# VHH binders against Dimethylsulfide dehydrogenase subunit gamma (ddhC): the designs that were tried, part 15

Target 1, 240 residues: Dimethylsulfide dehydrogenase subunit gamma (ddhC), of Rhodovulum sulfidophilum (Rhodobacter sulfidophilus) (q8gpg1)
Amino acid sequence: DSLNAGNIRLVDPEETVPVIKIPDGIYLRTPNDPDDIIWARVPEFRVEMVMAPPVHPSVGLRYRDEYPEQDLVVQLARTSERFYVRLRWVDPTRDMSTLRDRFRDGAAIEFSESDDSVSYMMGTDAESPVNIWYWHPDGDRVESLAAGSPGSLTRLDRQPVTGASEYRTGHGPDDSQWIVVMSRPLASEGDHQVSFERDTIPVAFALWQGADAQRDGLKLVSLNWIFARMTPDAAPAPGN

## First folded at step 4 (VHH)

Design b28 (framework vhh_8h63_2)
Fold by ESMFold2-Fast, scan of step 4:
Formats: C-alpha cells, structure tokens, sequence
Structure b28 (fold): chain B 240 residues (1-240), chain A 122 residues (1-122)
C-alpha cells in the first residue's frame, strides 16, 4: 500500500549505484513479474523527479505557477543473460488534478551511449545520443528509441525490450502506485541499442504525458545521470 | 523578465572562505533548476554546482566537500558557500537558471547572470 518513501534512500545526482547480479539458479516465474521474489533481494533507491519546463522559453511563454516533484523508486538487477529495471511511483494525487487530467501514463529509462559527453553535458550545450526504453501501459509495450535531441526521437528497427506492470490501489490516494519492470537480453543487436559490456552506464529517468518528447506537455525527469555499475563485485581475497 | 544578479565576490587568501549570492527575479524561482558556473581567464566555463527545485544538489569533483550550494525560495536567492579556497578557484562566478532538463538527451542552462569575480591569492 505505502510507497514507504521515508525508508528508501535518496541518491545524489551522478551517484554510482550497483546493478545487483542475481545468483545462478534463481528462477523467475515470468521474466518481468513485478512481484517476483528476486525483487526482495535488490536494494531500492529513490530518485527525485522534477517537472521539465519548455526547452526554449520565449518572452511570451507562460510558465506554470507550480511544478510538482515526485520520487521514483528504482531497482537495477541482472542475470548472466538479462538486464532488469523495476520502477515504482505514486499515482498523482488530487492536489495535482490539473496535471493528472493531462497526464498519460508513461515511464522511461535512458542510457547514455557515450561516457565522454556525460561531464560536458553538465556545463555545455552539447548533446549526447541516448537509448531510451519507453514503457506505456497499452499492452505493456516498451519502445526502444534513440534520441540526440528533444526533436529527434527515432524508433529503432529492433525492439528487444519486454515490459510488465501492475497498478496497485492502496487505502488512500497517496498509496496508489504503478510498478513497472522492463528487461532486455545483455547481448545487443542493432545500432543505438545500449551495450551492457561497459563497466558503468549513465542512466536517467522520465515520467511523461504522451510519447512525443517534442510535444509541449507534462514531463518529469531526473536531475542528472546516475551511474549504473555493471562491473562484478571484487572476488574474495586469496585465502578468505 | 528573467534577471539574475550575483554579488559577494572579492579577494580572499588561500584557505579562506567566501559566500556568493544570486538574486533572481522575473520568474517562478522555486520551479527552476539553479547552478553556479565559473570561468577563469583563457579557460572554458565549468559548472561547479547545481540544485534542483526540490533541493537535490550536484558538485563538480574539483569542489566537492569544499563548496555548498543552497537556495532560499522565499527570498528568490541562490547561494554558494566556498570553503578551503585554493588559487585554482580564482574565476568569474556565474549564476545560472535552467528552463529544461533532459528533454530527450540534452542538458542546457538558458539564463546567466553578469558574474561576480572571486580572486584567491597564494
């Protein structure tokens, strides 16, 4: 029922978080079951999500008087064959009713294709190509997209990402939540699909209205990249 | 319209501390991502600290543990507390505001102040 947000640690922008390796011999009931036992073994972390204002403000552009902030709870895991992300967030409350009327369900994880651009993006106008896994509830469909700028979303030829979701109603409106799992084989096929052969991968998150990032609408984004550590934990010291 | 005015720069000896501030007007300050960048003569501009509307912070590795960014939404003011200053911190310090973040894959600051000079002597 409760998101239990107060007991879930908030990660800092650019913090490195481990991708938890699921031990061999752990079997999933289904690859994307949001309630699978493996998720009890994966630490949760919280990412602050903020509304993304319009890209290019003009003299006449009207900003909203209030911008809602929301936490996204994230878990990252992998097996020897597959990468998993699990996302949880509270459904908008009545206090966000105007935004909820316009909000269409959608969630994404974004993977940077370049380590070199991560630090430059913080202080420059440079863009970095990303692979985006965009989930929408219509059939638990996940689109694998490439983007170099807000106007350049391109649907990739290969669509290897699978998704599953659950909407849980709690006692109160603040207790209702979406739970989404997305996963893909570690082996990459096709241009712009993220490679999991890197030691660390910058990841970012989004929750938005509609599928078109060019549309002037409601979108919540993480502040900065989180670095997902794919490298295995150090082997036990000799003689230990 | 949107205005950012920095103040509080000056001359300080190495090992000292200084606080610079930025007075914001003409926009809903609490909704914007704010940051501090610096530029030394002949060098490119470097983002040193950022803060979200919700108060989450970012620091460049060069200043992490020494600088603290904070905001006062009631006063529309952004602060940068600089401790253990080094000669390498000598730069013009600029207040910055962002109207968007990660729309697609692009990260930009859209508005900048005039800057305030910080000089750290050996």
Amino acid sequence: as target 1 above (240 residues)
Amino acid sequence: ELQLVESGGGLVQAGGSLTVSCAASGFTFSSYYMGWSRQAPGKERELVAGITSGGSTYYADTVKGRFTISRDNAKNTLYLQMNSLKPEDTAMYYCAARTSYWLGSKYEYDYWGQGTQVTVSG
Scores: ipSAE 0.000, ipTM 0.137, lowest interface PAE 14.4, mean pLDDT 70

Design b29 (framework vhh_7zox_3)
Fold by ESMFold2-Fast, scan of step 4:
Structure b29 (fold): chain B 240 residues (1-240), chain A 122 residues (1-122)
Amino acid sequence: as target 1 above (240 residues)
Amino acid sequence: DVQLVESGGGLVQPGGSLRLSCVASGFTFSSYAMGWVRQAPGKGLEWVSDISSGGSTGYADSVKGRFAISRDNAKNTLYLQMNRLKPEDTAVYYCAARTSYWLGSKYEYDYAGQGTQVTVSS
């Protein structure tokens, strides 16, 4: 199983997942190193991702149950200084050589700025804005964006999010995977940047797979919010 | 079988009013955000308005102050009240539905109906 999916817990829509606090004295060898020992202390969970292509009214509709399924493996952690997200997914094609490929291969985490509209927040109205961290494989560029109304995707003045990635080739075409880490200081600077002072933060995810669906790629999204709880927790010992 | 069925379109004179309705079936209507998008002759899709499951509304600048979106969750029905119609409002109007999560274009909806024609002509 390329992702060890049978042994990784699948989260339900709107489930609460803890953000693991890494004890003092444990530091990453390099910022965002996907192989850092910190990740052995952080439990993995699976998010079911579904294909959500643009709808063209004249072409007709697709049933949601007919969409291809793909799992995204997520780990959420914090230190006293920074918030970290680590993402893994199977991608047999490494597309980063052109501008086109850069925008088709990607990963994002979306944070709700409000807990009042969590069940149905779209990031589309001005009263319920969202902060988006959008990773691009070319140069591990992460853009911090805001969305407050339909089509109002805005690049924020502050760009505090850093990223790093590894593309790991396997023996077979379905054994290759991206591993991406994004992080930001816990202290929030500027409007619309997510605040980590909240007890619980709704999060959602998106993936782009470059070469799978012709020139537009395959876009996958998580359908519902998952609640990231900033409560400290102890990770189980490795091997038990 | 997911269906969105629009009605209420027709021919109206400039300055007139129309009310569009969209009846939804095959999904939990109250859990979805709903919207209206339109396509004028020879043009691309234009987002018109949306409403969250909780009732928060958004409007395109071209229709703000003239159109009002509303929903009736007990009837699985979405409405668009269109007032002070202009010739440039002539389009096919599509009812659309999506989940609370969104990262892309404002046209990124999970489901859309077949549309209803609105013609504003003197």
Scores: ipSAE 0.006, ipTM 0.181, lowest interface PAE 10.0, mean pLDDT 72

Design b30 (from b29 with A33Y D50T G58Y; framework vhh_7zox_3)
Fold by ESMFold2-Fast, scan of step 4:
Structure b30 (fold): chain B 240 residues (1-240), chain A 122 residues (1-122)
Amino acid sequence: as target 1 above (240 residues)
Amino acid sequence: DVQLVESGGGLVQPGGSLRLSCVASGFTFSSYYMGWVRQAPGKGLEWVSTISSGGSTYYADSVKGRFAISRDNAKNTLYLQMNRLKPEDTAVYYCAARTSYWLGSKYEYDYAGQGTQVTVSS
C-alpha cells in the first residue's frame, strides 16, 4: 500500500519508543518542514487507530460501512532546543479531500502530565491532566490545550506549538495522505504545557475527518497509551 | 435529525432549587458524554458538568456539592439538579453531547440544544 504500513513496526500497548536526538551539525532549513531530509533519519512506527462513534450518522454513511482500522505513522525527534512529532496517514474519506480545510478536521498528540502508569487513561473518564497539541489544516494552526481533572477542556494562554503540513494527492485510492509536523521548544512555559524534562512521557493520538463544519465529523483514536522516552538517543547514520 | 431539547429553567430565589431536563434524539445517547454548559450575558461559555457513558460524573469547582448530573439511558434524558442557587448561576444552560473520547475541538461539545434560561434573583 502507499504508506508501506505493513513494513513499519507496529507499537504494542504501553510500549516505550525512543525520541531520537538529532545529531550534531544537522539543522532544519525551515522549522517544521514535513519534507526535510532529517525525517529520513528518524525511525517510523505505526499506531493502530480505531474509529470513535461518528458525530453525525451521515458522516458514517459517507464512510460507506467499511470502518477499517486506520494506521497512523509517527516519528518522534528532538534537538537540544525543540521537540518534533511527524504524523502521516491516508485520507480514509477521499471524496472529502476538498473539505480538509474545514475546522473540524485535524490531528492531535496528547501528553499525560502524570508520571504514574496507573493514571494513564483512554476514553471518557480521563482523571490525569493531559496536554493536547491539536493541529488544524486552516493555516497550519496548532492549539495547545489542557484536559484537566476532572476532564474540562481549556485553551492555554501560551500557544508555543508551531505546525506545518502537506496534503499529497495521488492517482490511486491509497495514494492520498496528510503529513503533519508539530514542534515546540523543550523549555516549558506556563501551567499544563508538557514538560520534556521527564524520562518518559505517555502519549496518545487522534485524527479528525471533517465533512461539514456544522456537526459532521469522523474521529479516530489510538487504542492505547505509549511511552515516549526522552533520554537522548543518537539518530541513525544518514541513509545510503 | 439530532435534537437536544432542554426544559426546567425559570426564575428562582437565591438558595432555591431547579431541575433541568434534556431529551435527546437522533443519536445513540447511551454512547455519548452528556453535559451542561452555561453562558451568562456578555460572557463566554462555561462548562458546568459532564456525565460519561459509564456514569462517571464531573463538576466545575463553582458548582461542586450543589449540582448533581444524572442520566436515564432508557429515556434518552439528561438531568441537572441545581441546589442552593446563587445569583452568579444566572445563565442560559445548554445541554451538550460529545463522543466518548474527550479530545481537542474548538467547542467542548459536538451537539448542543437551544438552551434554557435560569435566573436567580429576588
Scores: ipSAE 0.000, ipTM 0.130, lowest interface PAE 14.9, mean pLDDT 70

Design b31 (framework vhh_5c3l_4)
Fold by ESMFold2-Fast, scan of step 4:
Structure b31 (fold): chain B 240 residues (1-240), chain A 123 residues (1-123)
Amino acid sequence: as target 1 above (240 residues)
Amino acid sequence: QVQLQESGGGLVQPGGSLRLSCAASGFTFSSYYMSWVRQAPGKGLEVVSDISGSGGSTTYADSVKGRFTISRDNAKNTLYLQMNSLKPEDTAVYYCAARTSYWLGSKYEYDYRGPGTQVTVSS
């Protein structure tokens, strides 16, 4: 309800979703304002997020019992100059008394550098790397990272991604939500920074929902790749 | 002490098959994510395939997808890689590796790695 989740379409794994081109002449107040008028013109979709697969059986059983699946609401847009992603999700582990700067939360979008989807969130070798935009709540920092496989995470020399966020309080603790916008110029500089000159880009998502002194940080991931189409076409009328 | 020991490598013709094994000891095998990692002459390490502790989740590099199959036998503390339709490009030292780390988080390293086994495909 607080996300209006029941009225937001759920995308299937490996579904193709459009990146909405904002028409020239739209006034943008700031590039990353979460409340910019641009967002009223961009359709929302839901991605089901699940607990990241555990490698230890006892950890896996504990996580399955404690943490249900949840939805991430995503909007993808571009102008002639920039790519934008807007993410929002309910943070069920945070109460109304917890200040934003005390959270150990995070959010990421992952772009495959190949047109083929991988069966795992990480790339599998140097020829199938992924670019990750990792948002940190402290100071709205976004790190641009490259990963080719487990054990192959590298912070890139160029850090072109800007972030902005808002923690919006609801009526109760379970109604509070993060809203995060990340954006970068369409032009790509440097190795492993995603190229927006491709027709479709496989994307995936991850959320970190804080850490407890008695538990490791909770990590949620999207089940499969979703394909972001950079040239959004209007659907044809029925019979045309 | 912790030990990972690969076997089953050797010389094969293109189009041939090999089955690699990795015997693990000194740790709770079923609690570790296991990987096959290879290194061709003059190149860096490439992760070939991964398998979860239970065996319920697997991944493959695009270069080997459809040709290689990873599996494990937790009762025997053994990891396997079935390699079919081998190509000269598959020539490498193959390492068995183990870790408990998640794919994105605090640390991206293998906790243990074997000494490797040589696979040579033709010529």
Scores: ipSAE 0.000, ipTM 0.114, lowest interface PAE 15.7, mean pLDDT 71

Design b32 (framework vhh_rezetamig_d1)
Fold by ESMFold2-Fast, scan of step 4:
Structure b32 (fold): chain B 240 residues (1-240), chain A 124 residues (1-124)
Amino acid sequence: as target 1 above (240 residues)
Amino acid sequence: QLQLQESGPGLVKPSETLSLTCTVSGGSISSGSYYWGWIRQPPGKGLEWIGHIYYSGSTYYNPSLENRVTISVDTSKNQFSLKLSSVTAADTAVYYCAARTSYWLGSKYEYDYRGQGTLVTVSS
């Protein structure tokens, strides 16, 4: 079953992953349909998600990866006109059983606006500007955001990203999954919207899982950038 | 709390290989939460990043040192190590092992943990 994340290849931090070009003459039947047949032709990979570290104040207790089964499964594809990301993950903790609690979940992809996202020196104050696509389950709303030093999250004037999702209920709490597709035209309009004219784009991911208050819940992040190669390999042949 | 401790010879002869080990305690090196790295500080100079390793074995090196550096992990001993080949007097420094993670919105990478440092002198 394609919902079994354990059988999917784990991608290391800073690894390069191809963005698969959907062949000419093949169209997505319903925009952002998470179940569109084209997704069977796009390779899946897993990203290991870890708890976001504490910011302030410093305490003797350190965060650890307490949620190893909450891997994120990612697929990256494009057409001549649009970029697509498909994400799926196991639903938030087994203690969340109501539809209302699931509405506090969220998922994001982050794009570095620079090709050099690597800091070679510890203790530097350098920050790279980033574009964030933040999906909210309520109404499949996607916010296009920017972040930069001294570290402020700003909603961008243009909101070109569209989303769609499906929640699949399983027999137990660990069997239920969110499946989310976000997409945007390749043509970039406005400051801080990611440019897809680059050969390689650093990307990172975040997941928000149920909380006592919005955004105050468990936040999982990928450790570092992975690099999305925009000059992609052809989609695998049928039957592979 | 995670603790890191350097060990290895404090004296290395020119042209030989500098070899250091970092012992991790209070946590597992097989943790997906951290990169395990090495930094150094030559006398009277600033900190220089050497490289780091993810527990899977993926390595990332400072381009200025990449032809001489090897970092490896030994999960059975909860240790990671540094080898720096063809050393010269310019490689004399205090060497630190370190561990770091990333912040979601901040691209500022900080080493959360650092060993006390070990002085390595390159001399005949």
Scores: ipSAE 0.005, ipTM 0.265, lowest interface PAE 10.5, mean pLDDT 72

Design s01 (framework vhh_7zox_3)
Fold by ESMFold2-Fast, scan of step 4:
Structure s01 (fold): chain B 240 residues (1-240), chain A 121 residues (1-121)
Amino acid sequence: as target 1 above (240 residues)
Amino acid sequence: DVQLVESGGGLVQPGGSLRLSCVASGFTVSSNYMGWVRQAPGKGLEWVSDIYSGGSTGYADSVKGRFAISRDNAKNTLYLQMNRLKPEDTAVYYCARDYSEFWGTDYFDYAGQGTQVTVSS
């Protein structure tokens, strides 16, 4: 397993990480290709993922406070036209005997609309919503959603986010992994779609994993917001 | 607490139609994210359609334009209207609920053995 033995930096809660501007002249042959050469130029960072805290007492009792931890490897990049996120995590089984599609396996990035009081889970109210990009392995479908509080999850009218993925099987039990890329044009259209015109955007992550016969469904979440810095380290691309 | 009871399957000829029903108890269908998944003989589970609490719907490319998901709040029932059925639609159909609206809990549930749909001459 290279994920825990590698040189991938673990980020702290509320840490600021740069969104890497892809250099001029780099062309994406296949949109959202997880193996595109651009990803070799984007630093990886690791986010600690923990089992989502139980909101119902029966969930806590059933899981007996056993909270498996897993790391999520994240890369954030942009061009002058699009924002990209690449996610990679160890998933020992692509279980074909269970619901391994959108209900069992999934990955999400959440963006705060700007309020520091917004819950990284679902927002605190309708005036402080989060925008969620929810990837589903069936057809690499990404849904753009909004949430202002628990139970308020709404599918947005515009669905501008595209995705692509690969499941790679390894030789050992912990060597298999999902690799997912999601992207959207920088221009924002419609209410509750994240704006990339901000200097810094709070982001959070979630993973849904299929379970073995003894445990049904597992949702892992990042502990706190991480701040994605949009301000480029390099000059803007000419000709835009 | 949660129960989902599917019905409405059967044998139908290619080009025919069926309407599947899913009666829910222990929660309100109109307030939850719900969907239909199917399993063809010898195949894995395939997502078919979903509906969000706000009413937005999605469909797998294989059924888009032929199937329609809906709900009846008075009956607390989810439906799948299946038109222009093809032999490849032969499967057991399951009604599913996802707790993704409650980010602190993600729990998938479906009741019983589903309802069998067979499309054959």
Scores: ipSAE 0.005, ipTM 0.222, lowest interface PAE 9.9, mean pLDDT 71

Design s02 (framework vhh_7zox_3)
Fold by ESMFold2-Fast, scan of step 4:
Order: sequence, then C-alpha cells, then structure tokens
Structure s02 (fold): chain B 240 residues (1-240), chain A 120 residues (1-120)
Amino acid sequence: as target 1 above (240 residues)
Amino acid sequence: DVQLVESGGGLVQPGGSLRLSCVASGFTVSSNYMGWVRQAPGKGLEWVSDIYSGGSTGYADSVKGRFAISRDNAKNTLYLQMNRLKPEDTAVYYCAREYSEFWGTDFDYAGQGTQVTVSS
C-alpha cells in the first residue's frame, strides 16, 4: 500500500508481464488521467534503473557503481481501442522548468519493432528498429521517435502518442513522485510506430532524474528487455 | 570547452519576424539533438523547438506553424526563424544541446540567451 518502490515486485530480466485488458463496457472519462480508478486494478511492477553503461572501460568508473539506483514503477493496460503505459518514480524536486545547464525530468518507453532481441540502447541493429515514446513534463509533450543504429534517432512524421502527468507530494520530500501516462490508439499509423497486433512486444525504459541541491541529475536505463504480453491470459498454468 | 552563443534577438512589433542564431563550439551540431528553449518574464523555461541528429524537427504547440528550426552543419550553427510573432513570445531565448544517447535528452549546455521583446 506504500508508494515505496521496495514494496513492489521487481521484474526479472527478460520476464514476460501481462498487458491488462480493460473489459468492454468500462468507460474511461479521461483516458490519460493518472488518477483514473482503473489504475488500482492494474498490477504494478518495478524496473531497476541504472546509470548508462561506461563508454571507456579503462577509465574505471568505480565511483558510479556506488550511485543510488532509481526504481521505476510500471503499469501496462489496454482497451479494445488504445494502449496505455503508466510510469511512476520518486522525485523530490519538480523539475519542469529549470535554469540553464540543468535538465528537466523525463521518461521514455522503447518498443522493439521485431520479436528478436535488439539493443535496448536505441536499437543498434538496422534490421530491428525501435519505436520510442519520450515524455517531457513541459506541456506533457510526448515524442514518437525511431532508432535503428547509432546516429539514426529520428522524430516520426506522425505523433499519435498523448501524455498526461501529475506531480504528487508525499509525506516527505523522498516520497514525492512523478506519475505519467502515455497512450495511443492500437491501430498503427505510419512506418516505425509500434504494432500492438503482436503476441508479445519487447519493451525497455529510460528515465531522467533532474538535478537538485543535494544530488546530481541522473540518466538511467533499464537493464535487459522485458516482454509485454498483449493477449490476456489464455488459461492459468496447470497446477496439477 | 563547450560553448553556445546566441544572437539575433531584439524588439519587434506583433506580426513581425526575427531569426535567431546559435554558434556552437567544442562539439558538432549535426551529431547532437539541438533545441531552443525560452523563459518569459517571471516564468520558468519552456521548450520551443528541437532538431534531431537525423534532421527531423519538433515544435511546441504554441509556436507550431510560425517557427522553423534549422541548422548549417558547415558553420556549426543552429537557427530559429520566428514568424508572426505575438506578445506572448516575449522571452529570453536559449540555444541548448540535448544529449539523446540512452534516450535521455537533457540540456548539457545552454548559452546566455538572447532577448526577444514583442510589443508595439
């Protein structure tokens, strides 16, 4: 019941997690509302976010191994018409509009466009490009991007993803959090937009934690893919 | 040493146009996700426009159809063409480098800004 990420189950590397189908006949009055009652019925899982891998091994980034890990809490849901991701992370400072040389908070989900494992770092395989939904708090802008190799990051012509967010203050600074919902129609429009007609979709995450007076800003990525299962459970695993 | 130097701001009447320039040094503009952000009097920073390493562009809804971002790779320079300016466009405009590796976009560096004032 605690918003503490330590009380939420950590997903294993390459684990399959279900995308919860919201039954037909349930009305979403505000589809992207982070506080919609539907979210109480969608299982939460925790993704371990770590600092980006070191560029040069010989530098010996032992100091960075001691940086606190930032957890990301994820919920995945869909209707007959639309896919939703809800992201939640602890952020003591609401960094929407920073002074120069300081970054705002941000979050992203990456979808592999193939069923093959590809680099979770923006798709290093040109035959297996990735679709990225990148959220910024400034106006709840979400950018739909494609990447297939180093230097290939491209903003897609169609921008079908909508975002909504809430910054919630908890009982203390360490309990304050961003809650972000991103969604788009299940129907794919245009090249490199993820297709939700697949049985499972590899997904990965990125998170920017803005700098504050007590901490440096962090650029974080999830380690390994997890697999979002688009179909509801066909049947529970046999227990006999 | 990374530097971004903005220029081209000034006083303009509503409906007028300005072109902002940003000269980069210490890194290559074409290899980075570059953008413009602004700060209106008494407000926080607002994202205005971006151009990605691949050349695709994005715009805030408030400026879409009026502003155009571009770059000259040979001059290592970023531009913002601002048309049909409105009083609400009055702000200090900052050129920013956004690091897009690992999908984390941040303003690693911004210049000192250039003032744009839209009034009669």
Scores: ipSAE 0.011, ipTM 0.291, lowest interface PAE 9.6, mean pLDDT 72

Design s03 (framework vhh_7zox_3)
Fold by ESMFold2-Fast, scan of step 4:
Structure s03 (fold): chain B 240 residues (1-240), chain A 122 residues (1-122)
Amino acid sequence: as target 1 above (240 residues)
Amino acid sequence: DVQLVESGGGLVQPGGSLRLSCVASGFTFSDYYMGWVRQAPGKGLEWVSDIYSGDSTGYADSVKGRFAISRDNAKNTLYLQMNRLKPEDTAVYYCATDEYSEFWGEYTLDYAGQGTQVTVSS
């Protein structure tokens, strides 16, 4: 909830991070609310985000400014019925009069559906598809997509993912942040929707910063998979 | 080499209608998300609508219920039916394609063509 990244731990490439099980009955009322109290109890970690490498020489009406280094703060949690991801990041864009001046702002989590070793680059194909949850700020729309077809992202028939967001101005200049929560039932229906019945799921992330009148948009990606472990390492010792 | 050619703009009275068209070439049209973005005088780019299929469409809140996006894959053509136009809809409208790359998560909107001017005034 704080823009103070302070002591948030940076995850290593290929590190396994736990998906925290939310206790049933408490803090479940509004977990999609980015400000819900449950999020204070879920450990945060940082993922390094880098500008996506260019892959096509024809760029249309696109211009690039120098880009700052960007970190993404991630929290992963689940109930007995749903999976939740909470993302927050500092918006590097300045000189915008209103949020309406942006288009193509977005955030995504990618889930590998492969049980084999994943490729860190271009590992998606027909045999190793990925499921992508792509959040759009316009209406808090989340699209469930599959990638594995060359040249396009395929929108899946079922759209089970819900999203909610908050744009928050920080205490300092150019210190605004997005906070986004996406969630889906643990039970999966339809091809290419990620299955949460796996012990460990490779995940990766992307951020899109919309274009304004003075510059093109910015796309940032995580270059390394992080492994989300659905079962916790150990339950805390019983207390009172 | 992607080519997008927009047409159908013009001057209309408030409450009027226009249909924009975009003819695409240089890529496999049916494999791509297609969309419309607009730029009003003195404003930044605003996303208007996108489509993969007839049941896979999105609209900006400002145009929802008034605009309808569609595509004809046999003709490589994207359409935007604009109804109940308002002065606030005055803008240059650009046809855009969403390009997926082989690199992780690369979803970009490429603009091509000159755009088509829509002016809503009395």
Scores: ipSAE 0.000, ipTM 0.173, lowest interface PAE 11.1, mean pLDDT 71

Design s04 (framework vhh_7zox_3)
Fold by ESMFold2-Fast, scan of step 4:
Structure s04 (fold): chain B 240 residues (1-240), chain A 122 residues (1-122)
Amino acid sequence: as target 1 above (240 residues)
Amino acid sequence: DVQLVESGGGLVQPGGSLRLSCVASGFTFSDYYMGWVRQAPGKGLEWVSDIYSGGSTGYADSVKGRFAISRDNAKNTLYLQMNRLKPEDTAVYYCATDEYSDFWGDYTLDYAGQGTQVTVSS
């Protein structure tokens, strides 16, 4: 596993994981640099990704045909100004034979707008909508989306999330990986954008895998929410 | 080359009817799931209806009893019969296949074709 996934801790369903505070006075080389040295200080955790369960029977066709095992490596951090997520996953180098095989690679993080949501599906309950950050490799575009029920996916008016990525080609197909960073200011502007003023935020993940010549593209999801806990600011210095 | 070409949209009064068509090419149409997705002004994509290669159909609650999806595998054509149209049905309608897109993802538009505008207004 070129991600070194066997040495990275697997997160349990509904586990609380810290969003690490990057200390004030430490500056990122660029806001979204996937190779910034600060990432060496942020704990990695591994999320098991599975084929998306059928919301509609069409998803069931892909699920029956293929059962890929894939891990997503996640790091969560924030500064006093921004929230960051860094994702890594194996995406084999491909020699695509047809236009049908050119599915777009993609990655998403979903934030529950309610504190107790356990549904990874796009807002299965209208009273528990989700905010989705959907990264696309074309121009490192990130779409901020909302969903309140299956089929209700909405592109939000404000698009505050920035992305950056690297595709690293290894020596073999299983050695190649995407590394993606998405970030947004902690201050929330507009309806359905996740609020980082919450102490704990349920998060879930999705990946869209490109196809090779022998199979169609796949959607992989984490089945379980994990709880991202915002690390608070350090106590005020004496005399402040 | 994969192509999906929608047609049949237009301006219609509330209570009216329209039939949308989608002509598919570049793949074995009869073997694939097909569906209709719409985007209302200022909103994201909403699933409307789907149909399997075997003919089983699904519908969003908002359109059940008013819309009927069908396919003609000999003509590589998908249809949406829209009856008793309401102002809230106003949207650009796209046909899509799950072999070329994630039906629930915004990138469905990359493979869904140009769409056809339906406007329901008195």
Scores: ipSAE 0.000, ipTM 0.162, lowest interface PAE 11.5, mean pLDDT 72

Design s05 (framework vhh_7zox_3)
Fold by ESMFold2-Fast, scan of step 4:
Structure s05 (fold): chain B 240 residues (1-240), chain A 120 residues (1-120)
Amino acid sequence: as target 1 above (240 residues)
Amino acid sequence: DVQLVESGGGLVQPGGSLRLSCVASGFTVSDNYMGWVRQAPGKGLEWVSDIYEGGSTGYADSVKGRFAISRDNAKNTLYLQMNRLKPEDTAVYYCATEYSGFWDEYFDYAGQGTQVTVSS
């Protein structure tokens, strides 16, 4: 349950990782239960998260020298009906925004709509848009967004992604962590929603750590794409 | 073309209030990340406040509880209400928006700025 980055494999830039098929007939308690027993059978990997490089002085002034590099632990799975991502990271503060609060934690996964490695830090062109799933802790709301060029970030009309989370407190400030699951039906409905009818999907990640009253928030990003490889379906069993 | 025009600055005494306005053209205020940054004489840029497309707001510790950021979507205008002003708030205030990709947080298309002077 506790994050142990030293015992979890670090993925290399542009490495391919499997999306594990959950076997047919496995009972799931809920679609998004972060504690479902199936997660013990899905391989974990870690992604190194760093502060986004300051490209403007105003951005640089919001970051603190004392915040370390942080790892994000990722698990990817699917059933015959849904795609799942499970994320775990250490958050020393529980900055959970209410509908009226100005502070927020958050997590996102970005999917390239191209099978090729593209630089999300350089933005995307109109021919290679990205789909972003942005989780908010207030009500476990997930926004499905699209971006295809600078200035083109938009909320999509269809919001098919569901989320669930828990915040686990440890005895020390560095022991507390968020665990977040996001999922969506494999069938894509609406423009710019990621298609899972692909062999591999480039993915990237971001984390936002909100602030208590005395601290500014910060943003952590992965600096490279990794490739999520869909596990092929086995031949269907009669009378399943 | 994107344009941002700031106004509302002036000379005020400590403890006074001002409301800054930023009129946007070439994009819609309600759909974009926007913020205020300032530059005091002889110093670099300092982030003051921002508002995300979803409506969430942030503030620098030096202004929390005194400043409030808001939008008027009908007027396509961003505001900064500044209360209990201090001499340390003396600066040129700039309105900015962000047109980078989702992973980048930087201000683009900053306007000419509006001068705020707080003196006794």
Scores: ipSAE 0.000, ipTM 0.150, lowest interface PAE 14.5, mean pLDDT 71

